# VHH binders against Probable fructokinase-3: the designs that were tried, part 30

Target 1, 345 residues: Probable fructokinase-3, of Arabidopsis thaliana (Mouse-ear cress) (q9lne4)
Amino acid sequence: MASSTGEKGLIVSFGEMLIDFVPTVSGVSLSESPGFLKAPGGAPANVAIAVSRLGGRAAFVGKLGDDDFGHMLAGILRKNGVDDQGINFDEGARTALAFVTLRSDGEREFMFYRNPSADMLLRPDELNLELIRSAKVFHYGSISLITEPCRSAHMKAMEVAKEAGALLSYDPNLREPLWPSPEEARTQIMSIWDKADIIKVSDVELEFLTENKTMDDKTAMSLWHPNLKLLLVTLGEKGCTYFTKKFHGSVETFHVDAVDTTGAGDSFVGALLQQIVDDQSVLEDEARLRKVLRFANACGAITTTKKGAIPALPTDIEALSFLKDQKKRQTNLKFSKWCCTASPC
Key: E = the ipSAE of ESMFold2; O = the ipSAE of OpenDDE; V2 = 0.75 times the mean of E and O plus 0.25 times the DockQ between their complexes.

## First folded at step 21 (VHH; framework vhh_7nfr_2)

Design i1 (from f5 with T101Y; at its last fold request DockQ between E and O 0.64; V2 from the best seeds 0.75)
Fold by ESMFold2, look of step 21:
Structure i1 (fold): chain B 345 residues (1-345), chain A 121 residues (1-121)
Amino acid sequence: as target 1 above (345 residues)
Amino acid sequence: QVQLQESGGGLVQPGGSLRLSCAASGFTFRSFWMSWVRQAPGEGREWVSSINTGGDSTYYADSVKGRFTIARDNVKNTLYLLMDSLKSDDTAVYYCAKGIYTYDAGYFDYWGQGTQVTVSS
């Protein structure tokens, strides 16, 4: 069921779930690290959990290894209130693992265990079609497009969701190292572009997809397909830019002491989808959309204040408290400004 | 650098047909959506048609729907526009574009010289 403040629409998120292994100490190579923290991950799974923590209804569709990590990941979805009826387990392949560090010299180092991983082996005939048909929003990324059979499962799931009337939400979440080439990644990401009603990209992804270094409205609008309802370009600390058929603009984000940006985009998307699922007319109303995007920016900002993705995703209580504290800071700044002009500080 | 070379324009009577071509180089053609945009003398730019990377999805402005056909050849890196049942209102310089541009062709930047289509009796 939805929370006391939420709507009852189901958001179905499709794709991969894996374990990120992150060093216990900062700035080391993978081989130098004395240990790793297990960090459940995968952008589609993070979005589902983000929705659920904000009081929305979410389900996840994907495939895990029939192994200790796969069952742990399924357990984390259930613990966070995500409907798990779309999860399949592969008897032979292992759950995907990713080891990722940021070295002290600024270089990222990563190593993926996907030879293949179970998520890559989801077949069309394994899909829980009844669950997918029940979606008011169907959300997906691009990683499940990389190889068969998962590519065909992805395409079937999109088709079923669209036929059932779901709003299609696409965040490519580009991970270039997983693709055979940049050209293949761009081709496949763009091959399903016109299926989506909502698309969110980062500024880095916009540059990648357009091969245009200029981050302006012209570049973003070169990706606008005729049936698109919303295009979002996230700009990190600069907030986001939004485009609809009738209007466009930008929304600033909140300033926080960032610790780990992992999952901030997924938190943003989860918040957006949770806020619109039961009244999609928001997409036609600039004032209402801007309010939703401010809330999504807040959730993204909160997520950056802790290490890891899933541990840092806010609840609706945490998001409300954060917004209340920001209002309090604005009020105190106005009072402090008045005080300084009236007497020496 | 991105290079787009339009050709196939000319003078045609109303009801006539033309086929435009656009030779593309300097980028991986198959990875991008491609479009046709036109500009009448002294007027703003107008989106005409777009085609996805594989050619399986095509889109047309209402003013040309049913009369124009967009196509692509990813082996020859060439974009096409078959124009049938031409009207005087179709008189314009036609440009091909890397991208979709279905929102507002005012965001279009020129890559080539375009090809002139003139429809008059």
Scores: ipSAE 0.726, ipTM 0.889, lowest interface PAE 1.4, mean pLDDT 89
Fold by OpenDDE, fold request of step 26:
Structure i1 (fold): chain B 345 residues (1-345), chain A 121 residues (1-121)
Amino acid sequence: as target 1 above (345 residues)
Amino acid sequence: QVQLQESGGGLVQPGGSLRLSCAASGFTFRSFWMSWVRQAPGEGREWVSSINTGGDSTYYADSVKGRFTIARDNVKNTLYLLMDSLKSDDTAVYYCAKGIYTYDAGYFDYWGQGTQVTVSS
C-alpha cells in the first residue's frame, strides 16, 4: 500500500466532551457509593481520539470549563494527538459531568450536571472558523442541538464546513435523558438531517426516529434524503447495514468477549472516517466500502473488550493485528471443516 | 393511528393557482419530515416536494421548481402546497406523505386518500 506522501485530510469533530463518574460499587445509590471512577467521554471527542489513534489527523471543536476537569479533558485530547485549537474555555460555566448509576437489573441511570455546562454555552463567535474550513470531514452529534447558544454554534460550524467543501458526518448518538422530551429530540435531530453526507444510526435510533419497530431495509431507507451518500445502521453484535444510491448490503462484525460497549459506536465511526477521508471514492465502490466497514466493525468490537470508551479505542496496530488473527481463525475453521468433509468417518 | 387528510384540490385553468392542505393526526407532526407526492392517470407516483421539521429546508422536483411552495404549520398540524402557474401536466391526485423524500415512493409508510387536481382549459 504505497504511503502516498500527501498531507492527510483533517477530520474535525464538533460537540461535547464530559466526564462520567462511575461508582466503584454497583447496586447502591450515588450517595452511598464510597467512590467514583472518572471516565472521560463525549461521542464527538471519542471519534476524534479514535481517528488519531488510527493514524489520522483529528481536531476537536467544543467548549470546556476553565476548571481542573476541563483542562484534564483538553489534556486527554492532546495526549492522544488531537488538535485542540478548536477548544474554548468558559470562565464561568463548569465542565459537564455525569454520574452513572448501575442498577441491579443492569440498566444505567444518568444524573447530569449540565445546568448549564460550558459545552452548552459555545457561541458562534467563539468558533475557530479557520480550523473548521480546513476540515476535509466535519463530524457532529445531536447533543449540541439541545440548547442555545450551542445550537447556533453548531449550525454555523456546519454551514462553514459545508461551504468549504467538507464531507459532513452525522451520528445523532441519541441520549434521551438530555432532551426535554423524546419529541423534541426527534424534531431537532431531524431538523438538520438533510445536511449530512454520511449518517450513522443504531437500530435503537432507527426505531426511535421512524417510530417503526420493524428493522428492515425499508425502514432504514425511509431516512434517506437526496444529498445522502451513505446511510449506516449499526446492529450491535450483528454488524452493520449500509445503503448508498447504487448498492446496499451488510457486513458482519466479530465475536469478542464484550466487557463494556461504551464507545463502540464512536470507534466504528472514527475508523470509517479515518479510512475514507483521503479517498471518498470508496463510497462508490461496494467492495472497497465493505473492507472499510469490516475494519470499522473490528475497531468497534475491540473497543468492547475493555472498560470505558477512550481507554478501549484501538490503535491501527491493534486493529490490524486483530484482523490478522481473525483471518487465521477463519482459515483454520475452514480447514477443519474441509478435513471433516474429506475424511468420511 | 396516523391519519393524513388532503384537501383543496379542484378544477383550474392553465396558469391558475391552487392551495392544497393536509391535516395530520395520530403522530407528532412537528417531529417528522413531510412530503407531497402526485400520481397522474396511468403513471406511477411522482415525488413533488419535501419539507423538514422546522420548515426552513424545502426540496422540489424539477418539474415544479419555481412554481410550487411547500409549507407547514406545526401548531395546526397542517401541511400545505401552494401551486402557482399550473400546467396541464400537473393534473394528478396529490397525496400527503409522512417522511423524507426517497427515490422510491414505496418507502413512505403513510399516505392520505389524496385530492384531485385537474388543470384544463
Scores: ipSAE 0.898, ipTM 0.955, lowest interface PAE 0.5, mean pLDDT 93
ESMFold2 (binder alone), look of step 21: mean pLDDT 82; pTM 0.831
OpenDDE, look of step 21: ipSAE 0.833; ipTM 0.925
ESMFold2, look of step 23: ipSAE 0.629; ipTM 0.855
ESMFold2 (binder alone), look of step 23: mean pLDDT 82; pTM 0.832
OpenDDE, look of step 23: ipSAE 0.877; ipTM 0.946
ESMFold2, fold request of step 26: ipSAE 0.524, 0.575, 0.682; ipTM 0.813, 0.828, 0.869
ESMFold2 (binder alone), fold request of step 26: mean pLDDT 82, 81, 82; pTM 0.832, 0.832, 0.831
OpenDDE, fold request of step 26: ipSAE 0.891, 0.893; ipTM 0.951, 0.953

Design i2 (at its last look DockQ between E and O 0.89; V2 from the best seeds 0.00; counts 0 for: pae E 2.3 > 2)
Fold by ESMFold2, look of step 21:
Structure i2 (fold): chain B 345 residues (1-345), chain A 119 residues (1-119)
Amino acid sequence: as target 1 above (345 residues)
Amino acid sequence: QVQLQESGGGLVQPGGSLRLSCAASGFTFRSFWMSWVRQAPGEGREWVSSINTGGDSTYYADSVKGRFTIARDNVKNTLYLLMDSLKSDDTAVYYCAKGITTYDYFDYWGQGTQVTVSS
């Protein structure tokens, strides 16, 4: 059945939420760092927050430690208007932590406290099934697939959402160091590929999944499955390419002074889902889809202009203001380019 | 380097059965969807069937549904096509392909094996 005119569909995001710890000083190893700053994160949680900040309805389903960090993270979701009725707290296991540094030699160093963390311990019998059944869109990544029992919870949640009529949205969000091997990551990511209605990958993820260094439309289409409605390949500064059953093409992104790309993909996905949840026929209309993808590109671009993921996620007002400013910049650039190509300029 | 080698083709009577095999090497077979594609003389390539990484999801072209069965053995790195109730219009070179798509967008193809259904 359709929603009434004034009610927005619910986007339910499933998966992990964690804290990244980054050094207070640049270029050091983890052992050399004198201190760390905490940065809340987790791609599914970021998507939920992105949806809510754009004026959509979002919920998060996942498990946190019954600890100060877990309750802080749940608080961040609530403060951003995300429905937290799907959150479970584990009595014994702790909230996931990740320590990340960029060493002076340019190599990244990671140390994960996930052995196990609470997010890995979500069980099928802990799922808020009524919340999941209420989803108009059900969004997920691949990190929940890594180990049991969370893998089984992930599979159950997908099945319940699909049976209730939700659009399934999949962004694998590959974090290779969390997997036992790249082969296991590829196997598990691909094992649920045909369940999704929408899939978004980056060009790096496309190369990983296909083991094909040639990045073209044929490579992307080698991953097309019969029931897919939209496949997106994000290309960073080149925007994105899109594939549907009837058409394909590309949408340019916006040129900005990037500071921190963390969360840009999550902002893009949140914007996409928020724009289509109440009228999914957009996916069959190339002109309308291109407008949605332009909006999603804008949200991703804005997110790169500030440090952190969550602090950088835009509101709808910020996104619209950005788009207006970009039109003014393009108008000014056209006149400036004309002037500079003329000799007396 | 990716290598796909099809076998098991041959001449068969209408209504007969045949099993095609595809030996895969040069990649982690269990991590990829696999497909069968065929090409009849003077025709374009036609997608036949696809199977997911674990073998629990299968897809078939309408022309072969109910008659053909795709399968895989991830221990032996081998893809199979079990063909029953063969018809003369199933005559084609059958190719193993690495990928999912129902269209001609595969990056890696085998050399093919000839299936001829003639009375």
Scores: ipSAE 0.521, ipTM 0.807, lowest interface PAE 2.3, mean pLDDT 89
Fold by OpenDDE, look of step 21:
Structure i2 (fold): chain B 345 residues (1-345), chain A 119 residues (1-119)
Amino acid sequence: as target 1 above (345 residues)
Amino acid sequence: QVQLQESGGGLVQPGGSLRLSCAASGFTFRSFWMSWVRQAPGEGREWVSSINTGGDSTYYADSVKGRFTIARDNVKNTLYLLMDSLKSDDTAVYYCAKGITTYDYFDYWGQGTQVTVSS
């Protein structure tokens, strides 16, 4: 049975990459912190890395500063097997940075150094259109919609990808502090809503976008548009719900000792896209889709067990091993329950 | 409180035209997709048309495609439906709805306006 060595479909991820600086000491101000840990990130970049680590073909499109941090970030993509031909370096603008503050109440606050950063200054004429046209899947977030010229670049890239026949994947990945207002965020996020073939939102994002606190199928389905193939709602520890034209349901996630939830959504999306890129018919088969979503949930769950986003993204080997172990646990639990019911103590 | 108020319905002959309006209040109108839905006597609700936040994307049910035009004015917080070449089968109560869905999963509906197409 000749393994048809068919060339893996390319997943192109478009958007921002930045460095989070996390204080080494919690509960103090940024100025009082004796040091910071570098945490490279960016939702689209994380998705690209996730795809690559799972054995997929991934590329990243974005703009970085022509500085030490920009080159570091590009290096991270390359090290993880992500095609960097879509990266531009800006000689005048700096790489985006964010300082993370942990409040006493456990909430995270971000201080962004984006005034403007290089990622915001990506222009349509800087796009590697050949790379974008080669995409089987084109993935994007909403941060790139915030300001010009990157908004125009986003629109152009999306147009070119769509014309070339790519599946458009949209994870808004809402960051309210980066928008001028919640209303503007909602308006711009929704302005391109109908262009996406696949949309993933969190429960928080669902509430935000609908202004409805009720988390039910009706609320989720209110976001359905005529060209949508798959709507996903991630519910953290509760797993995910999926909606297609023909069927809907839920897939439970895995119980793990969570350390850091950063990057879990990106891992989920990367896993989903990696599994469907070469066979989109999965989206029309509920049983197959559920398997893919189970795999995606596993990747998300694994990502939460380690600190950071990129360092925590699993390989295909890790993901498969995890799933195998989970099956063993389930079988053992069933056997133990059966033994307890059969022995009239 | 979200309010949607439809107007412009009435009696029209086959082949005639009507323009429906929906005045929206109680939410940021420009931030949401808007839709028209109709319900004929004895039938369920049927999606008619949807429009995106900026008005640059519009969608129509097959039954009304080429005859109906959805539009919006974000300054006036008003949704419109221009109905041309009306048929007897278009007789229904028309509702303005907040949302994008092609299904009947809308959070808010107006009271509706009656459109009757009869010779």
Scores: ipSAE 0.564, ipTM 0.811, lowest interface PAE 1.2, mean pLDDT 92
ESMFold2 (binder alone), look of step 21: mean pLDDT 84; pTM 0.850

Design i3 (at its last look DockQ between E and O 0.82; V2 from the best seeds 0.70)
Fold by OpenDDE, look of step 21:
Structure i3 (fold): chain B 345 residues (1-345), chain A 120 residues (1-120)
Amino acid sequence: as target 1 above (345 residues)
Amino acid sequence: QVQLQESGGGLVQPGGSLRLSCAASGFTFRSFWMSWVRQAPGEGREWVSSINTGGDSTYYADSVKGRFTIARDNVKNTLYLLMDSLKSDDTAVYYCAKGITTYEGYFDYWGQGTQVTVSS
């Protein structure tokens, strides 16, 4: 339901945007690779694009290098309908890059070119405060907490958004290699834990943050803080578990032929935020929340069916079409089972 | 192994003050929220207070707000609860707990507790 004023609520995503360079040949060293594919990304940027593709209003706040890659990334945001008024360009620092190595065992290793990169150098005085104040939802990750001055910028932006009445959304999106130590990562991620109204973590992140290997409701609820409205635990192919003050449960995801899981979480978060930005009462209605989470799971699932993050993010049309098709499949399966039980072989 | 050891409890008159301490070991203390919970005779465990990793954010139950102060020393791996203006209703075993949760039964670890008795 469109707000009484007909204008959609703005979702502002804060953090990093970078380019991953993926070798064109697997199983070789970076130096031996004959070429690289450019894969633009950044969890907050992906969330903003996800929101926009679903028909929401999105803006991105961050800092890029005043170089070809920085301008390319800004261009990608614009092409996807994301408001770029919150982007700063640094004339001295370069845009963040990462080279991805695929090990023979299937594990990904990252070599980061962030010494420092422009995204790390965002200052509080560079923030578009007017844009931040206009947010109905302010979304952020944890990478921006790693170093100064971006940490201070993050804190200021969060403060301003909160004071303006925005819903704070937090996806820590743990990247251990970017932190000085696991302990520091945990400390800083948890330092602002109580500020978020919505928190989404993966099962891996839940284990990391709690140091508990037991993935159950008790472990998740141990992270509950007094001001939290929604805690989400994503479980990959198993869907997600949700916790509120009044109810908790799980929503299964959809079975798809997964090609690349990159960006699936971002798609899920973008979909969630896009669905609740104009009506937050959904968070208090379990039936409505489950519908939203089903939609979010669908978006995540669709994202896994294509290579890359940003190129794989679905539109509203694609998401709705997918859901419609899934309903048809379920009904057909039920009918087939019923026919098999009714025919006494 | 995670260990939490409470101390500082005792008998105090109404209006009096106590300082509880909790020595923590077996985990990276600075990386976790810490809490105090209490259990009065015949009652369930009640959340009292929580503090974030840096100590800059604190939360209190309504029943103790304005009277109790939670603090931490990350160098000493110690959690504190300053209790002022104590009332008879504050009589309970006080437990140090690892975690932020306000819900009973969802703490990962808690200590053996220290007895606080407020009596004239």
Scores: ipSAE 0.737, ipTM 0.884, lowest interface PAE 0.7, mean pLDDT 92
Fold by ESMFold2, look of step 21:
Structure i3 (fold): chain B 345 residues (1-345), chain A 120 residues (1-120)
Amino acid sequence: as target 1 above (345 residues)
Amino acid sequence: QVQLQESGGGLVQPGGSLRLSCAASGFTFRSFWMSWVRQAPGEGREWVSSINTGGDSTYYADSVKGRFTIARDNVKNTLYLLMDSLKSDDTAVYYCAKGITTYEGYFDYWGQGTQVTVSS
């Protein structure tokens, strides 16, 4: 495990990793598509890769099929520096696949190969508990809660990480079509709400969880619980709002020419966790938290400028360069506006 | 229509007990955290207690901890507050709310509340 002599804290991400298949041509039904592009993904896996690319230490805990796709996905994690000691392979079930299209009538069509997929079959007795105990941050979503045995594995992993002193980070990453009903999704997502130290939701997820169409601070605070250290509501191009027990506010994001928003939320989370893992007192200091959230917004914004999730996740050098360009642009705007509109004092 | 209807309040002597109920309708009760909040005369609203969707996690304000017990029945869509060892300071209108916030003004509730009066 990591040396006590100063290696960065380990961020362990738990959950699913899968392949999305999207049509090679736009606007068609799944059955009419002549071919599909594979897009490796899964929010917990993307978070682990995002952390690693930013120079952090990450591990992934989950289960893949003992098949060509499962080994390809494990290879992607390794190639990106993610610790793979928590990966199990199932001999019988296949790696999860999802086929998704946006038809010309504007409706999404889905087909999932999860009846069951290997990720759903992770058992508590297969967990690498020593890896989980070594986490300084333990990150998870809600998809592992959908069915057994993975639900029990999820609960056990959370318990072990918490007992070992990890900060628990929860991004539900709601994928409503995977749940048997919206009501079951809401019930299960909320059933573990108070276990987390950090929760991040999108504005769409906040609306879903509260059944309140008014997206304001009151609605977000209706989900605050006494043990929570940070609640984040991401607002897409409007940035994010943050809530702690001492303060709340908003951080604007950066405007870019978006190509593909896939993975932007995972990039944001990875950046947040990587920035706080070694000094969690940031959560008590609004000025420092705002700086971290600006960095996380930058990583999310950069991710939208390229196709795919994993290929678009930035390195620390790319993120810092992006921020330098933004600071330089803001300085130039100050001079330009002063020269054009200012009167001498 | 979302409705929350509180009942079970009344006049009681210090040291007494009351059981409050809140009947919920118009939403999927089991999917939401539920809370009790109270408002004393001339005061702002004060969070009292919260309970998670399954009823296995409960939270209490320091002023009521050890004396009050929150519970829920997801079959009957009913929230409860069992109040023991009541004090004059507990005199208030009690409201049930949909949500888990510990902050006044963030609760989402639809009733008139139920009056609890503790007097010697």
Scores: ipSAE 0.586, ipTM 0.832, lowest interface PAE 2.0, mean pLDDT 89
ESMFold2 (binder alone), look of step 21: mean pLDDT 83; pTM 0.841

Design i4 (from f5 with F32H; at its last look DockQ between E and O 0.94; V2 from the best seeds 0.00; counts 0 for: pae E 2.1 > 2)
Fold by OpenDDE, look of step 21:
Structure i4 (fold): chain B 345 residues (1-345), chain A 121 residues (1-121)
Amino acid sequence: as target 1 above (345 residues)
Amino acid sequence: QVQLQESGGGLVQPGGSLRLSCAASGFTFRSHWMSWVRQAPGEGREWVSSINTGGDSTYYADSVKGRFTIARDNVKNTLYLLMDSLKSDDTAVYYCAKGITTYDAGYFDYWGQGTQVTVSS
C-alpha cells in the first residue's frame, strides 16, 4: 500500500559487500581448483537488492575497494535498482574476498581476504548522513561491529537513523570465523541488542546467543528487550516463529526443491521490510503480520531454488506467482483428500 | 552448570537502603544481559531491572525507577542491585536472572534461589 503521499519509504541497508569465490570443482583444495566462480554477496547488500527487486526503495551504505571488484559490486547494486549514494571507495584497501571450500563432508570453509578490506575501514566521517536520515527503515548486521573504524561508523549510522525516526532492523547474521572468539562475537552482538526494533535470528543463532540448547518459546523470549517490536526466529524448512508484545505464533514455510540456501535469510528479511516499511501498524496486527511472514517465507523459499544469493532473489511478480500456485496446490490436495474419503472404495 | 547465587537481602526500615549481589558461574557472564526479578508474597514474579553486556544500557520497572540501580562487574562475574528509598511494597524475594526479558518474568533461562528483602517499620 503506497503511503498517502505516494512515495515509498526508503530502506537503508548498512554493512559489508564482498565476493565469494566458489571453486569450479568440488572436493579439491583451493590451490588445486582450476577455477572459481564469482558470487557477489554480503547479507546487508543482499537485503537491499531483495527490497529493490520486490519493488521497494533501497539504498546501501558501505565501503568498497577502488578496484575492479569494488566497482563490479557497486555496479551490481545499481543494476538492481539500489541507491549507491552511500558507497565509499577506498583507494588503499581492497574489496573483501572470500574463498569457499567445500569439504568432502559437505561442510563449507571460508578463507577470507580481509587484512583489512575496505568494508572494515569505513569511518564515521565518511557516512552519507543525509541518506541515513532519509531512511524509514535502517537495517544492519553484526559484521560491521568486529573492528574499528567500521564499528564506530555503524554506531554513528544507527544513532543518526534512530534520531531521524527510522525503524531499526537487526539481523546479526553470525559468522563466527570473522570474530576473534565466540565470546567476543556474542558480547558485541548482544551489546547493541536493545537498539533494534526488529530482530531476526536463526535457530542456530538463538542457541549461540543464549548458550541454551533448548529451542523453545521460552528461550526466544529470554531475548526480549523493553523496546522490541518484533522478534523473529527462522527455522529453515519449518518456517518462522514470531513474537510481539501482544501475540506470538508460527508461520510455516513452503516446500521446495532446494538447490542452495545462500541468501534465503536475506530474502526473507528483505521481503519483511519491504512489506512493513510504509505501514508499521502491521506489527500490531497478528493476521496482517502472518500474511507478511508468509510472503517473506515464500521469498526465502524461492531463493533456495537457484544457485547463489543475488541471482536467486525473487521479484514481486515471481513471489506473487509462487504464492498463487501454492494456493492452487493446497486446494487441489484438499479436494483429492475429500474425494478419497467420500468414495469408500 | 549455570549457577546464580543472590545475597545481601535482609530487614530494613522504610526509606532505607540495601545492596544485593549475585554471583554468576557456569556461563559466559560478560556476554549476556542480566536482570533482577522479584516476587512478593501471594503475587507473581515481577521484572525489576535489566542491564546489557557492557553496562551502558539499563532498564527499570516504573515501580523502582529512580530508586534502584542495576550494575555489573564482568571481571568478578557479579551482578548488583542498589536499592534506595525502600518502601513496604518492595518486600519480596529478589532473584538474579540470566536474560533480558520484559515480556514475562517467567521466561528467563536461569535464576537463583533468591534473597529475601523485607521492608518494615
Scores: ipSAE 0.863, ipTM 0.938, lowest interface PAE 0.5, mean pLDDT 93
Fold by ESMFold2, look of step 21:
Formats: C-alpha cells, structure tokens, sequence
Structure i4 (fold): chain B 345 residues (1-345), chain A 121 residues (1-121)
C-alpha cells in the first residue's frame, strides 16, 4: 500500500565516505605539491546528498573515524538533510583519505590512507537495523565488499533491507586500485548481482565485468537476471541506455561546458531514485521512465559544470530551471531555422 | 580467446539421467555467471539454467525445475548440468554460455558448439 502518512519514502545509502585531497597546483607529483584542497566524497554519501537536495528523504549508513575529519563529514551529511542515525564512529581507525594528482606526464598518482580506514571496519552488530528496515530503497556499491568486517556488514544490511521489502539499487562504482586484483573485483561485484532490482554501470564497467570489448545491447543483456527491474548503462556524453523486461532504449544527455565530472554518476543515481521511490510502476512504463532518465541526465550534466562532487549537486529548483532553459533553447532554434527558410527575418 | 566445450550428451531412455560438462578457457571462469541453453529441432533457443560466480545462487527454467541441477567447479574451470527424470521434450542440443540472461538466449555473448541429448524409447 501507499505510505499511511503521505511522507516520501526513505532512500538508505550504504557504504563509504572519505576525503579526497587534490593539489593546489596542477601538474605536480604528490610530494611536490605545496598544499592540498580537501574534497569530501564517497559515492554512497554523494547519492544520499543528491537525493536530499532534490527534496527527497535520504539516510546514510557507514562508519567514520572518531576524528576531526569524520565529524566534519558527518556534519556535511547533517547540513544537507541526510539522516545521520546510521553513522558509526570507530575509536581506533581514522577516516579514509585519498591523495590524488594528475601529473604533467598525464599519469594519475594516488596515495590511500586505508590501512585500514574506519569505513572498512563496520561490523554487522553495529548496524542500525531499524533505520535499514525503514528503507523503501536501499542503495549500495561494491567498495564495502572488499574486506571484512565490512563485507559481512554489507551482506547483513542487504538481507535486512530485502526482508523489509526495500527496492535494492546497486551501482558498483568500481575503483580498481582498491581491490587486490581485477579478478577479485569482478568476482565479488558479480557475486551479489542477482540481489539487485536496479543496476547502474558505466560502459567501462560493463566492459570490465563481461570481459567483452563489444559494447552493444547483447552484451548488456547478457547480464540480465530474472529478478532485475532495470539495467542502466551510462555512456557519458551519449547519455544512457536502459533495459527492462519489456523494453529498452536510449536517452541522450545534455551537452554542457564540463568543468569536473566528479559526482555526475552519483547525481544521476540520486535523481533516478528520488523520482521513483514513491511510484515504482514508472519502471514498467517506457514513456515515464524516459522522462525520469532525462531528469537524471540533467542532474548529472549540471553536476559537471562545477568543481567537486558535493558542491555541484543540484537542487530540484536548479534542475527544473535547467530543463526549462533547454526547452526554450530548442524552441528558439526551431524559430530561427523557420525564419531563414520561410522568409527573410 | 573464450572457448567453451560441451560434452556428455547421448541417447537416454525416458526417466533416465545424464550429466553434461563444459570445459572453459580463455577467460577468468570464477568471475562470471554461467548458463545452459538448449535448442530442440525446429525450435528457438531456450534458457535452461544459470549459476552465479560462487555457485551459491542458481536459477532454472520452469520446464526443468526440480529435475535439473546446475553446478560449477572453479578449480577445474568446468560447468555441469545434472539432468534427472529426463523426458522426450528434453531432446535438444545443449549449449554452455557465459552470462546470466533468461530473457532471450540470443543475448549470450559466448557459447559453445553444443552437445546432443536425445531422450527416446
């Protein structure tokens, strides 16, 4: 049945939250950099914030260090209206840090402080099960599968959410360097594939997971399992391809002056989940789904126009305004062409 | 290069049992879902069964549920189909395939040459 209160359904996002440190100057090695800008992140946390900024209800479940950075990250979630009752703090381990630079030779250099970080140490007995049972959508990635005890916590959280009737949403968000090997990553990512109702991957991730260089509808559908309701393949500037039991197709994205693509996928997922949480029959209606995916593409596109992930995530007002402006641009172009072909303007 | 080689087919009486094997090479077998597909003479392809990477999740078509068992050996890179209580309607060429899909067997990206199973009195 519909919610008895009329309140929007809760989207619970499970996983890591961390800080990326990016050099203040471009083209240098990590050791050469005179300073770093901190950039809070983590795909599951970004999704929760994206949902909340679009006017939805979101919660985050994860573990942070009991340190200044962990409390700052929890504060960012709270400031953005994300329910913080699922956050745990580890007394011994630190909040995950990642130092990232793009060197002048074009090579990326990474240094991770995850030996272990607090997010890796979330145990099943620390889970806020009441919060997880409250989820109408339970969203997760693959990074929490990498090591114990967090792998077991991830599996328990999925079990509890499924038993409570939540829609399971999976975005693997592959970060290959964090895995012991590409083979282990593929094995673990695929091991929970059949548990999800919604799966979103990039074209690069699809190639990785199938070990098939041909990226066509056949390759995507080779991963369709019987309980899946929606498979999405994001294609960057080409938009996305969607697959359901009854139909498939593509939705083009918007072309913008991209500054930083960080968080665009998380913005897309947040928008999708926020749009369907209260009426999942959208997934069975191609016209309605295409409209939702166009909205999600708009949110992703807006996110690329600003530096950072969290600062760039749009509000519902910003997303709707963007779509309105795109519609007016299309109308003006048609009238311009009509004037030139019909009569001198 | 992905290679899938089925074996173990043959002629069996109704009610009999048969075990099919599929030797896999050219990819990381343990990282992929694997499936069995069959094609009867003059018919389209029919999905039979799928198994996840670790072997702990299995799926079966309604036509074979309770009679067939899919299994895998990730050490030997081999996929199996144990077929019990065989019926004449099970007569088909059986193919091993890399992937999950139950929607349309034509969506598998790699599959083998097949092994013939014939169930007749």
Amino acid sequence: as target 1 above (345 residues)
Amino acid sequence: QVQLQESGGGLVQPGGSLRLSCAASGFTFRSHWMSWVRQAPGEGREWVSSINTGGDSTYYADSVKGRFTIARDNVKNTLYLLMDSLKSDDTAVYYCAKGITTYDAGYFDYWGQGTQVTVSS
Scores: ipSAE 0.588, ipTM 0.843, lowest interface PAE 2.1, mean pLDDT 89
ESMFold2 (binder alone), look of step 21: mean pLDDT 82; pTM 0.834

